VH-VL binders against Large ribosomal subunit protein uL6 (rpl6). Designs and how they scored, part 7

Target 1, 180 residues: Large ribosomal subunit protein uL6 (rpl6), of Picrophilus torridus (q6l1b1)
Amino acid sequence: MIKWTEQAEIKLPDDVQATMENNELKIKGKLGEASRIFRDNYVKAYIEGSSVKIATSKNNKYTKGIVGTWYSETKLLIEGVTKGFEYHMKIDFTHFPMRVSVRGDKLIVENFLGEKSPRSAKIVDGCKVSVKGDRITINGIDKRKIGETAANIERATYIRHFDARVFQDGIFLLKGEVNE

## First folded at step 1 (VH-VL)

Design pA7 (framework fv_pimurutamab)
Fold by ESMFold2-Fast, scan of step 1:
Structure pA7 (fold): chain C 180 residues (1-180), chain A 125 residues (1-125), chain B 107 residues (1-107)
Amino acid sequence: as target 1 above (180 residues)
Amino acid sequence: EVQLVESGGGLVQPGGSLRLSCAASGFTFSSYGMHWVRQAPGKGLEWLGVIYSGGSTDYGNEFTSRFTISRDNAKNSLYLQMNSLRAEDTAVYYCARGPEYYFDSSGYLDAFDIWGQGTMVTVSS
Amino acid sequence: EIVLTQSPATLSLSPGERATLSCRASQSVSSYIHWYQQKPGQAPRLLIKDASNRATGIPARFSGSGSGTDFTLTISSLEPEDFAVYYCQQRSNWPLTFGGGTKVEIK
């Protein structure tokens, strides 16, 4: 028999439901459903009453770290399905008007630094990207996926030329306008 | 058959609002970028904006916050919401199926291949 | 934005004559110029795609040529239904822009 000691508790809001099955925590709220796999030999997450609880079978530096990670991830899942997340990015160009548009699951950047071939960025599943003027908005319920989408977009406009200092063109994350 | 039909035009007072509609039939509406193009009386064509198949929008006058393009794929419909209208907005408004983005891809021909008949918006006192 | 300048503003010709319409871009647009025909009270109709490719149903008397900054629409022998306004349009850069138009009218 393994003895489990409760290390953390996350209380669920009244409008949120949680299900734990096959080491996958699924959180459902008004904006949708998001999940995380919480699998470890010495740490377990489970539902008890109106709370998600995290327990350990060994108390050491390793398990303490995992408890902290799962606690934070659970809170982000709850925030995502109740409030959602929104990231803002800005399109900047000085020499060549760049064309930014969304087609299917990709953001397309045309005429970047006058390049004939388009650049593209993968929009991660579960994210909605909107381009309006010089502003890009990324919406979703999973903060990790939004961050990955933003990173993909920023990477699509990285300048690798020797004259990078002459060109300030790109698409950049506006941290101060991020709704976390 | 492939067709676009605009509606909602008319006379509007300066400062007023108006919503134009464009009904699409005969093609998979959700797969295409849809555009609005306007033409003032006796003048040339002016591209107003687009809503892409992915749902995002762009405007020819990107600093104009007065116009909003939207779509309802379940109803095969495109919309143009026009606010704070001015005399300069007097024009025939066309919806059109057209380009989503530009890139140097051989074999890809992208133009305004299908147009509606247009709807007249007159902004006057 | 790319400015397209069409010349002449007006062409006065008789049926059977050849019409040559010019479109000049303020910067290179490669071959990404389209031509449209518009008759009074009607929507524009696509004639030529990407400088030289005729659209479906367009008669062989219409032809396009050019690359870079200089483009030409040619109507080899004008028919009565060809008297209209013709617009060039570029898809090389965003925003999309149209030329000011050339009116082909009966002499």
Scores: ipSAE 0.000, ipTM 0.440, lowest interface PAE 16.3, mean pLDDT 82

Design pB1 (framework fv_pimurutamab)
Fold by ESMFold2-Fast, scan of step 1:
Structure pB1 (fold): chain C 180 residues (1-180), chain A 120 residues (1-120), chain B 107 residues (1-107)
Amino acid sequence: as target 1 above (180 residues)
Amino acid sequence: EVQLVESGGGLVQPGGSLRLSCAASGFTFSDYGMHWVRQAPGKGLEWLGVIWSGGSTDYGNEFTSRFTISRDNAKNSLYLQMNSLRAEDTAVYYCAREDYGTLSEAFDIWGQGTMVTVSS
Amino acid sequence: EIVLTQSPATLSLSPGERATLSCRASQSIGSSIHWYQQKPGQAPRLLIKYASQSFSGIPARFSGSGSGTDFTLTISSLEPEDFAVYYCQQYDSWPLTFGGGTKVEIK
């Protein structure tokens, strides 16, 4: 017989609601709703009372790792819908002053390394991007979507054609600039 | 009745590729974790890998770079893509279902197997 | 990976005799073991799950026991159809592993 053993519990704040349906955990708070798909044969997440609980049917290194991951991701969903996240990126250039702007769901980079054709990066749904001087700020409630947007922006200024030691131009995530 | 039927086995040259299929019937295929297990002639059983009901996969260490498991829930089918085949991959390949849906790695239903021979 | 060692490799017995098959794990696995029977030219068949629970439709003469590192499959009185190879399988840790098998053959 399969026996599930509780491994972790995340207490929901009074102003946060959670639902589990079709392996998807949905968390709703004052800033909005965010979700994660938690699928595994040996690890289950479920709602009990005012808590999200994570249980295993097998107790080994693999399932312990998944429990830790889902625990952390659940806490990030709660933080996102209550406080939100803010990522900062820096615009760096040496000889070609690049121009960065937001147009609709895209960040546009003009004059990158003197290129005539502009580059663009998709802004993932749920993210708000703003540009001020040499700083780009990405705000949102879903940390994965913010990370995806930042990665899209970095890729838009990727230097494949040149030795990276010669050119440092690009848009980069600032270490330690992630905040709530 | 609950059945699994493998197909796609045959003779392949070393370095070649082959894709095996497993057709499921008689149960709600999408609810179950599905596994591939092989057996070399006269030898024991060796677990290759799994695809969970949610679509994530895992493999034995020896198979991670050469073998890929996938599924098509609309067609009730499981697949094993085998690349860079070697003589030691010669075996009968079985598909197997976990009992009680997605909750156990006890293999309650097995196909009859399909023979793959890797020889020049 | 967890190594499962089955002994003996071959067990020669007559119909009506008791068979005792051993499976030892390289580390403690609780009760995370299943047993299978395989007849020549056939796919394996699940006999015992979770160390000691008989699978549906399996004859009462088959039983499993053990926990930790030492597990046993017992056939209380061999029938002609029981001469086969038997495998243990662990599900405590990834990757899943099988024992090398014990062949039960007629004397």
Scores: ipSAE 0.000, ipTM 0.445, lowest interface PAE 18.1, mean pLDDT 83

Design pB2 (framework fv_pimurutamab)
Fold by ESMFold2-Fast, scan of step 1:
Order: C-alpha cells, then sequence, then structure tokens
Structure pB2 (fold): chain C 180 residues (1-180), chain A 121 residues (1-121), chain B 107 residues (1-107)
C-alpha cells in the first residue's frame, strides 16, 4: 500500500462541483466547466467532502513544486468558473492602419506595416475575442487558454526583420486591465 | 421542448405574503443556475436573484430581507417566497435559466411567460 | 451596483432604416454585456451575448459591439417585427443589472 501524506486542501465554494477521474480534475460552476490533467507518479489530487486535496507519496522539493502548481491551477479553475477572466489588448500602429477582425477561430490582421498578405492568430477553444476600435477583449473561464490566445495575437504582429524600437506597431496586452 | 412555466401570481394585500413557482421541463434542471427577474407595469427589467445548481443564492441588494429563492431538483421546480409585500412590488415575475455551464455565458437563454403579482387593497 | 444607461429612451424609425442603440456602464465591465428584445405582452428574448456574440437563430441584421463602458446594438435594416423594447444587461459584478431600455417604435 502506498502511504500518501496530505499536503494541500482547496475548499470548494457551495456553487462549485468537482469530479476527479482518469487523472483529470473537472470543475463546474456558474460560468461553465474547465479541467486540468493532474498526472504524476508521486503526487495525486482527489476529492474528499467539499474539498480538493493534494497528497504526496514522496516528500522532497520536486514533489513540493508539483503540489504548489496543482494548488494554484485548482484555484484558477475555481476562479474561472465562478468569476471568469477578461484580458484587454491594444492595437497600436504608426504609419499603416491595421484592420483587425475575428473570422471563425482566428483573429485576422490586415495591412500590418502595409503588408499585402494578412496575418492570423488562432483563438484557443473556450475563448471569446471581440474587437472594437483599438481595443481587443478576450473572455474565458480558463486563464491558461486566455493567456495562450493573447500570446498568439501578440505573436501575429511580431516584427522579425526590423528593430522593434523603430517600429512599435503591434497588438499588446494592457497592464492593469485584467479581470481576475 | 425546453420550457419554464411560472404560477402562483395574483392579487394580494399590502403586508401579505405570496410564493411563486416555476416548473421546468425539457432539460436537466439540476445542472443550471435559475434566476428571478421582475418588471413593473410600463417599466424595465429588474434582476431579483439567482439560485445556483449547488443551492447557493445571490440577491439584489433591495430583496435580501423580504424575498427568498429556493429550488427542488427532484420536482424540477424553482420558488420565490415573497414576504411583507408593498404596492411597489406589483410586477410581472419571470423565471429564467442561465446558460448551461459548457457555454461561457450567464445569459438568460430561456424565459418563462411570467406571472402577474398585484399588491393592492 | 453597476448602473447601465441606455439611450435614446425612444427611437422613432421607419422599416428599412438602420437602428443604433447605446448602452453605457457606470464603470468598466469589459465585454460582459448581453442584449435582449421584448415585445408587448411577451417575455424577453436573448439576442447578443458577451457584447458581440450572436445567439443561435438570431437574424444577421442584429449585431453588437463595444467594450469597457460603451456598448452598441445595431439593427442594420429594420423589419416590422423588430419594433420592440431592447435591454442591455451586465454580468461583470453582482448584483446583475439591466439598462432602462430603448423603445424602437414606428415613425
Amino acid sequence: as target 1 above (180 residues)
Amino acid sequence: EVQLVESGGGLVQPGGSLRLSCAASGFTFSDYGMHWVRQAPGKGLEWLGVIWSGGSTDYGNEFTSRFTISRDNAKNSLYLQMNSLRAEDTAVYYCARGEWFGELSDAFDIWGQGTMVTVSS
Amino acid sequence: EIVLTQSPATLSLSPGERATLSCRASQSIGSSIHWYQQKPGQAPRLLIKYASQSFSGIPARFSGSGSGTDFTLTISSLEPEDFAVYYCQQYDSWPLTFGGGTKVEIK
């Protein structure tokens, strides 16, 4: 029998339900359902009563790091399904007005630095992207997916052949305009 | 067919109490947050409160002392208990479903037909 | 609580005309706005969710835009069945609140 030592406990809010099966933690709340795969040989997550608990079979700095990561991810899943997340991005251009639109699962950028070929960024599943004027809003319940979508959008306007200090055109995450 | 049907409205005297019911059909009732919204004659919509799938409730600031929302998942029913009623509580009361948890939306996608509550002597 | 101000209170237009309805929040709400249509004697109907996402089955003439504090519902070309009252609703914070409504009526 493997001896497991409880390392962390996350109390579920009354309006949140959790299931743990096949190493996947699914958290369901008022805004939807989000999940994470928590698979490790020496760390396990499980549901007991109204809490998610994390336990280890080996107590060392490596397993302590995993416990911290799963604890943080579990809290973010709960926050996402109860409050959601919202990121704001700003469209900046110097000489050529960028035309930004959402088409299906992609954000399309036209006329970036006057380029004839449009650029695109994949919108990760579970994220909603809206564009108004010089602002882009990304909404979702999974903070990792929202972050990935924002990174994809920033990457779509990356300037490879030019010094970014000379050309400041791009789409950037706005500091302080994040809804936790 | 996904449907919500309110009942229990009627004429009640000031200071009286009334319990409204909302019968749900065509979906897994226990999976959804359920809301109450009212509308006074000729006026706009006013959110009263919600009861989540787990039983927790949230209310508009003006309603916490006189109104209580409850549900019975076995009966697929939502309730609004209204106490110490006043003339200004005269309104059509709607029950509404928040979108299922798979959507990133709390939008009210299904509404009942409404039930009229008239508080008058 | 977050206050939503809809303007104009009444919009008098003819069929075929473009309607532009405004909803302004007392503080930034990102894109946490939904739009509803209500006809006399009927329950409200969801049109647009999260500022710009059309609800399933809603005609293409309806569109939403905006973020932060300023939101717009646009009906590109009014049909006879579109003359109704329209409400915005926020979900940024509790309690949930609705705007006062904009009545779109025949001129």
Scores: ipSAE 0.000, ipTM 0.438, lowest interface PAE 18.8, mean pLDDT 83

Design pB3 (framework fv_pimurutamab)
Fold by ESMFold2-Fast, scan of step 1:
Structure pB3 (fold): chain C 180 residues (1-180), chain A 121 residues (1-121), chain B 107 residues (1-107)
Amino acid sequence: as target 1 above (180 residues)
Amino acid sequence: EVQLVESGGGLVQPGGSLRLSCAASGFTFSDYGMHWVRQAPGKGLEWLGVIWSGGSTDYGNEFTSRFTISRDNAKNSLYLQMNSLRAEDTAVYYCARDLGYEYFSDAFDIWGQGTMVTVSS
Amino acid sequence: EIVLTQSPATLSLSPGERATLSCRASQSIGSSIHWYQQKPGQAPRLLIKYASQSFSGIPARFSGSGSGTDFTLTISSLEPEDFAVYYCQQYDSWPLTFGGGTKVEIK
């Protein structure tokens, strides 16, 4: 028989609902629904009463790391569906004014370092990207998807084999997410 | 020699504003969440809020809506902006480093010495 | 918010005696408790994390136990430097909250 020991408990706010099925934790709040797959041989997450609980069948450095990760991810899911996340990025250029726009599920960067071909970054589903002046704002309820979108945008303006002291162009993450 | 040093405390009139600073050294500041905790004279500890490495913030108590936490990673500095100060805000203010994600965190492993804020007319 | 109630408010003991400090949560928090020591004029110091794990460098005489709503910090044999105020803190739910503290003082 497998003996499970409770390691963590996350109490759900009054207007937040949680379900667990097929190793997927789904959290619903006023702003929507977000989910994470929590799958491990020695760590499990489950719903009990108004709480999400995390338990282990083995106590070691790796399982404790997983518990910490799932605890943090669960709290971020709750924050996302109640407050949402907002990431800020800045458009920096030196010689060639880059033009940034959103077209469907992509952010398009034109005139990057004077390049004729546009660069593009995939906007992950569930994220809203807005461009105003030299600022890019990414909004959503899933912090992981917002982070992925920001990484996609940063990668689209990555300068390889260039001396960074000569070229400081790019789109960079600023202070991170801002709660609404 | 991991160290946190608060500054900016002092005497402030009710309704005034004050900005506290916390200077970090001896570790990679940008990798850690940073907390503010206060303690009124002769009283217990009260958590004010946190700013994570990514910049997101969480606050305690509705009264901390008058307070804003920010950071400047280039300067290894943490800040607490306090507005509309009241007598009940009189306390020693500590900055503290989050332990990180080893075994869940939200533990404070390194603390500053504290800076005293007195709100009085 | 989760309220943590520490008891007793004051323990008057002699060096060499065992100290047992209680922390009770207003609702179940699993093992989501940390313990801190604070001496007069000093910042708090982390002693026990995650209800029962000793933080690095903390003497073996300090131990934590409990789960759910009832938590205990035990000092098996008090040393002179252990006379201080002890706080429990929960990290189960926002906002993070501390107990009111237990003062361990010399008899």
Scores: ipSAE 0.000, ipTM 0.444, lowest interface PAE 17.8, mean pLDDT 83

Design pB4 (framework fv_pimurutamab)
Fold by ESMFold2-Fast, scan of step 1:
Structure pB4 (fold): chain C 180 residues (1-180), chain A 122 residues (1-122), chain B 107 residues (1-107)
Amino acid sequence: as target 1 above (180 residues)
Amino acid sequence: EVQLVESGGGLVQPGGSLRLSCAASGFTFSDYGMHWVRQAPGKGLEWLGVIWSGGSTDYGNEFTSRFTISRDNAKNSLYLQMNSLRAEDTAVYYCARDEVTIFGVDTAFDIWGQGTMVTVSS
Amino acid sequence: EIVLTQSPATLSLSPGERATLSCRASQSIGSSIHWYQQKPGQAPRLLIKYASQSFSGIPARFSGSGSGTDFTLTISSLEPEDFAVYYCQQYDSWPLTFGGGTKVEIK
């Protein structure tokens, strides 16, 4: 028999539902459903009543770290499905006006540094990207996916073999998370 | 072991320039965003800026025009070019690693260098 | 920018006592707070991530709590090596900002 000791409890808000299947925590709220895989030999997450609980079978610094991570990730999932997240990015160019548009699951950058071949960035599943003037907005319920989309967009405008001081052209994160 | 070592600090006159270096070892440098944080003597921490794995940079508002962050992944090195230095730039300058490799996700500084002192005085 | 206000500026306690340090944000930031410890002449050390997650190797006496605008770092029983300056840091919005610090000193 494995002895499990409860270490943390996250109370679910009204109208938020949680399920735990195959080490995957799924949180469902008004804005949609988001999930995280919580797999570990000595730490488990489970649903009890209206709470997500995290328990350990061994108490040490490593399991405490995992408990903290899962606790914070669970709270972010709840925040995402109830309020959502919004990241803002700015389109900056100095010499060559770049054209930024969304086509399907990709953000397309044309005329970057005068290049004739377009650049592209994958929009991660679950994210909505909007371009208005020199601003890009990324909306979603999963903070990691929004971060990944922002990173993809920034990498699409990576300047190789150029001094970054001279060429500040690119697409950059303007502000962090915004709770809606 | 994972380590960051700053160098290049020293005494410089107002209006002068200085370039700081940060040598990284023990991890895949090119995967991480790298930050500069400074601390004036007896004062608190102040975030200066970052350079992401893709080469893009972001700065605190007061640093945009005078400071430039760059990196050389082949040399596992991070740099801070400081221009038009003022007395209020006197501080210990730390390089720090972003724990998360994904841009814009929950930045925490898990590894710090020991700092290099920059003194701006006449 | 988001302003983080730490209080008290100085906390005078004896070894064995509980320390409670406050960090308040000028606007709601969810759980986007990290805590650092800095001893004189040393670089800062990451203690707590995401308001409540202990960083690897950090003693169990350190814990974090809070969400929204009010965050707390607790040291359940002060050891001699815990007398240091503690900083909170936010990542909710750019630019990244630190609190002004709380100095925990021997009474």
Scores: ipSAE 0.000, ipTM 0.445, lowest interface PAE 17.4, mean pLDDT 83

Design pB5 (framework fv_pimurutamab)
Fold by ESMFold2-Fast, scan of step 1:
Structure pB5 (fold): chain C 180 residues (1-180), chain A 123 residues (1-123), chain B 107 residues (1-107)
Amino acid sequence: as target 1 above (180 residues)
Amino acid sequence: EVQLVESGGGLVQPGGSLRLSCAASGFTFSDYGMHWVRQAPGKGLEWLGVIWSGGSTDYGNEFTSRFTISRDNAKNSLYLQMNSLRAEDTAVYYCARSYDEYLFGSEDAFDIWGQGTMVTVSS
Amino acid sequence: EIVLTQSPATLSLSPGERATLSCRASQSIGSSIHWYQQKPGQAPRLLIKYASQSFSGIPARFSGSGSGTDFTLTISSLEPEDFAVYYCQQYDSWPLTFGGGTKVEIK
């Protein structure tokens, strides 16, 4: 029988509920529910009492790294469902005024470097994107999904065949913070 | 200013018990692994154990039955309870913080140390 | 338990000379080694992490190298403040272990 040694414990706030099923940790709070898949051969996460616990069956630098990652991810899930997150991005252009708008589950960029074909970025489910002037705000409870949305937006304005020193047009992450 | 300050050392008789404290300041104590390391006079460093940010503990093989590490995050304090002390436990006892940053490839580099507190086990 | 063997136990040198300190592990540990400096009456100080990465504020004369079982700490040109005891420490597996130390002393 495999012997598991507890490595970390994350105490749940009174207003937060956690469930673990099929390697998926689901955290529920006042703002909603967010989840992570925690799957590894030598590291497991489980619920005991009012805590999320992480244990290892092998103790080395690899498993320590996984424990640290899952510990941090669990804390971020709790923070997300209780406070939420807000990311800020800036719209920069040089000579071609790009037009940015939200249409359904996509952020649309028109006139990027004078291109006739619009570019688009997928807004990940659970994220709310707002555009005002030269600023884009992304709100959500799942930091990974917000980060994915921000990365999608940055990729939509990649300048692949131009010297980046000559053209600095794009949409860039300005700031990420906990929404209070 | 990030700082660790040990206290509680002194002279104790063989078979006795002693509790050491380590006071932390200048950082979010609850987010870090906290270790005890000892050094006998004129000898090298010996790792005793750790209590992780999550509360679990790991000990060096020879210390599991006599030494207990605990922490009080509300007081930013780390403790080492030592029982059944022997002459060979005479040493300077250090507390140390470990980085809990997996992206840098190490969760147990001791970047901040206390000044140490001397424990002498003698009649 | 992984045993770390440091050699030599004592290295007698003069200021300006190059110091080369060895740490050998009883089994392969990749690059899972840290180096510390300890002066008399003081707590240890982290110098090098992950075999070769200098810790913040450490002078450029200190460097680390190696992987697997053989690791080296090099001080390119000894300054008066560098005469101290140096320890290697592994983080590959539990329990954490230190080498026996190398004392760098003035000739």
Scores: ipSAE 0.000, ipTM 0.470, lowest interface PAE 15.7, mean pLDDT 83

Design pB6 (framework fv_pimurutamab)
Fold by ESMFold2-Fast, scan of step 1:
Structure pB6 (fold): chain C 180 residues (1-180), chain A 125 residues (1-125), chain B 107 residues (1-107)
Amino acid sequence: as target 1 above (180 residues)
Amino acid sequence: EVQLVESGGGLVQPGGSLRLSCAASGFTFSDYGMHWVRQAPGKGLEWLGVIWSGGSTDYGNEFTSRFTISRDNAKNSLYLQMNSLRAEDTAVYYCAKDTYEVTYDSGYTVAFDIWGQGTMVTVSS
Amino acid sequence: EIVLTQSPATLSLSPGERATLSCRASQSIGSSIHWYQQKPGQAPRLLIKYASQSFSGIPARFSGSGSGTDFTLTISSLEPEDFAVYYCQQYDSWPLTFGGGTKVEIK
């Protein structure tokens, strides 16, 4: 029989529900449902009353780090389903105007630096991407998925060979809800 | 409302220099690329060059050595410096605003949605 | 550079008739064609962008079509104010280029 010692507790808001099944924490709120897989041999997360609790079967530097990570991830899941996240990106060009559009699950960039072949960026499931003027807005409840979508978009316009006159062409993250 | 007004045209001797100006109003000048397009008497339109919102310039191949485009965003003004002028440079010179429109359906397009009235440059002795 | 060839050079028609103007590119340019109207002594006016999208305020009688190398501007029924020179312009490759123009004149 393994003896577990509680290390952390995250209290759920009244309008948030949590379930733990198959090492996956699912958090439901007014904006939707988001989840994280919390799997480890010496650390477990579980639901008790109105709280998410994190316990360890061994107390060392490794398990202390995992507890901190799962604690922070749980807080972000709660924030996402109650408030949501919004990231903003800017389309910058110097010489060759980019044509940016959303088609299905992809953001398409045409005429990047005069290239004939279009570039594309995968929009991660659960994210809404809107293009208006020189601005791209990414909305979602899962901060990790929004970050992945933003990274995909930036990567689609990466310039491998630099020239000072074209250096600023690309699509860049301006601001997000990450700092709250 | 939105307008472009060119000035500085006139009669110039061969080998001379001239600077054209274009005054913009009714839109946020610093956000848009600005182009120069010329038209010789009785001939078609010829794209001369552009200065982008970031300050970088591009020119048609035949204009790179003699013509320079610049802008002053604080004055909402666009300029064309013309050097070593030839009889073949006789034309009406238009400044034109780049349309910057990115939509889900259309994408971005380089089109000239607003044009100045044009200013005539005559290169003759 | 991409060469745009407009035909015919001159089109003589009467008011009420249909006008069909051609623009051919020296290589495939997708839908990267814009159309402009120019009246004597005036600056050009944008009519159609991206081969087939009408610019704001342009009368419904103007329409554009085509893709690749062959593009058409159609005026379904000519009005007196439509007698002008029409230019196509490409933005597929630098430098930007215009066609030689088609003059639509009163017969």
Scores: ipSAE 0.000, ipTM 0.441, lowest interface PAE 20.2, mean pLDDT 82

Design pB7 (framework fv_pimurutamab)
Fold by ESMFold2-Fast, scan of step 1:
Structure pB7 (fold): chain C 180 residues (1-180), chain A 122 residues (1-122), chain B 107 residues (1-107)
Amino acid sequence: as target 1 above (180 residues)
Amino acid sequence: EVQLVESGGGLVQPGGSLRLSCAASGFTFSDYGMHWVRQAPGKGLEWLGVIWSGGSTDYGNEFTSRFTISRDNAKNSLYLQMNSLRAEDTAVYYCARDHYSEWLGTDAFDIWGQGTMVTVSS
Amino acid sequence: EIVLTQSPATLSLSPGERATLSCRASQSIGSSIHWYQQKPGQAPRLLIKYASQSFSGIPARFSGSGSGTDFTLTISSLEPEDFAVYYCQQYDSWPLTFGGGTKVEIK
């Protein structure tokens, strides 16, 4: 028999519901549902009463790291379904004015460094992207998906092979994020 | 069962192009990051790149200009487009599933395909 | 990029013996190592994740240890099916890299 030792507890708000099946934690609140897969041989997450609990069968610095990650992720799921998240990005160019637009599930960047071929970034399902002037706003309830969308957009304008002193153009995440 | 099956390998002349496919079954494909790893005959493993659940890609430094990874979640399929092939690209190409669904990180490769052989020779 | 050096390149042992395989990183990577087993003609198989955690279904004779720059995979008592090539892999930084492998062969 495996002996599990409780390491962390996250109490659910009264307006939030959680389910755990097949290593997937699903959190439902007023803004919708978000989930995370919490799979590990020595760390488990489970629901007991009105709390999400995290326990370990092997205690060391690495399993403690996983506990910390799952604790943080669970709190972010709760925050997302109750308040939501908003990321802001800035469009920056030196010589060639890039044109940014949303087309379906993609953000399209035209005229990046004067390139003829447009660049694109996938907008992850569950994210709403809007462009206003030199600002891009990404809204959603799943922080990981918003972060992935922001990373996709930033990566689409990344300059890998050239001196950054010469080419400073790009789309960059603004310092921090705003919760709605 | 959870399974990955590669296809599309074969003999290609130097300078040619080839597209590899990887068919996934037994899990929610759209939730996972997917990697390509290659292995030259008698040599070790070399990571080529990844495409995350949201569609963003990362590549090994030497592969960014010649190789493109894409996916079609409706078909549960992963692709590797290889251009300007060279003799040193001769290898078995594996697709592999990332252990966790990660937005900006990597983890263990818990499920691998059987591999498909690409031979670049004149 | 982070270079992983595995040693020895080849380890010749008999069934029942203990195998100790080394993986050294060119810089400190915390515990950011996974271990894989590959048999001839087969795809690799995940054995150990996060330096020391056994993946599901892996026999108890396999264990991992280490942190920083020095990592070890141990097979406490070799079984006939354990003769294979073993690779370490780091995930501390991009690009992801593998060690050159250690071949465990039968005497």
Scores: ipSAE 0.000, ipTM 0.437, lowest interface PAE 17.2, mean pLDDT 82

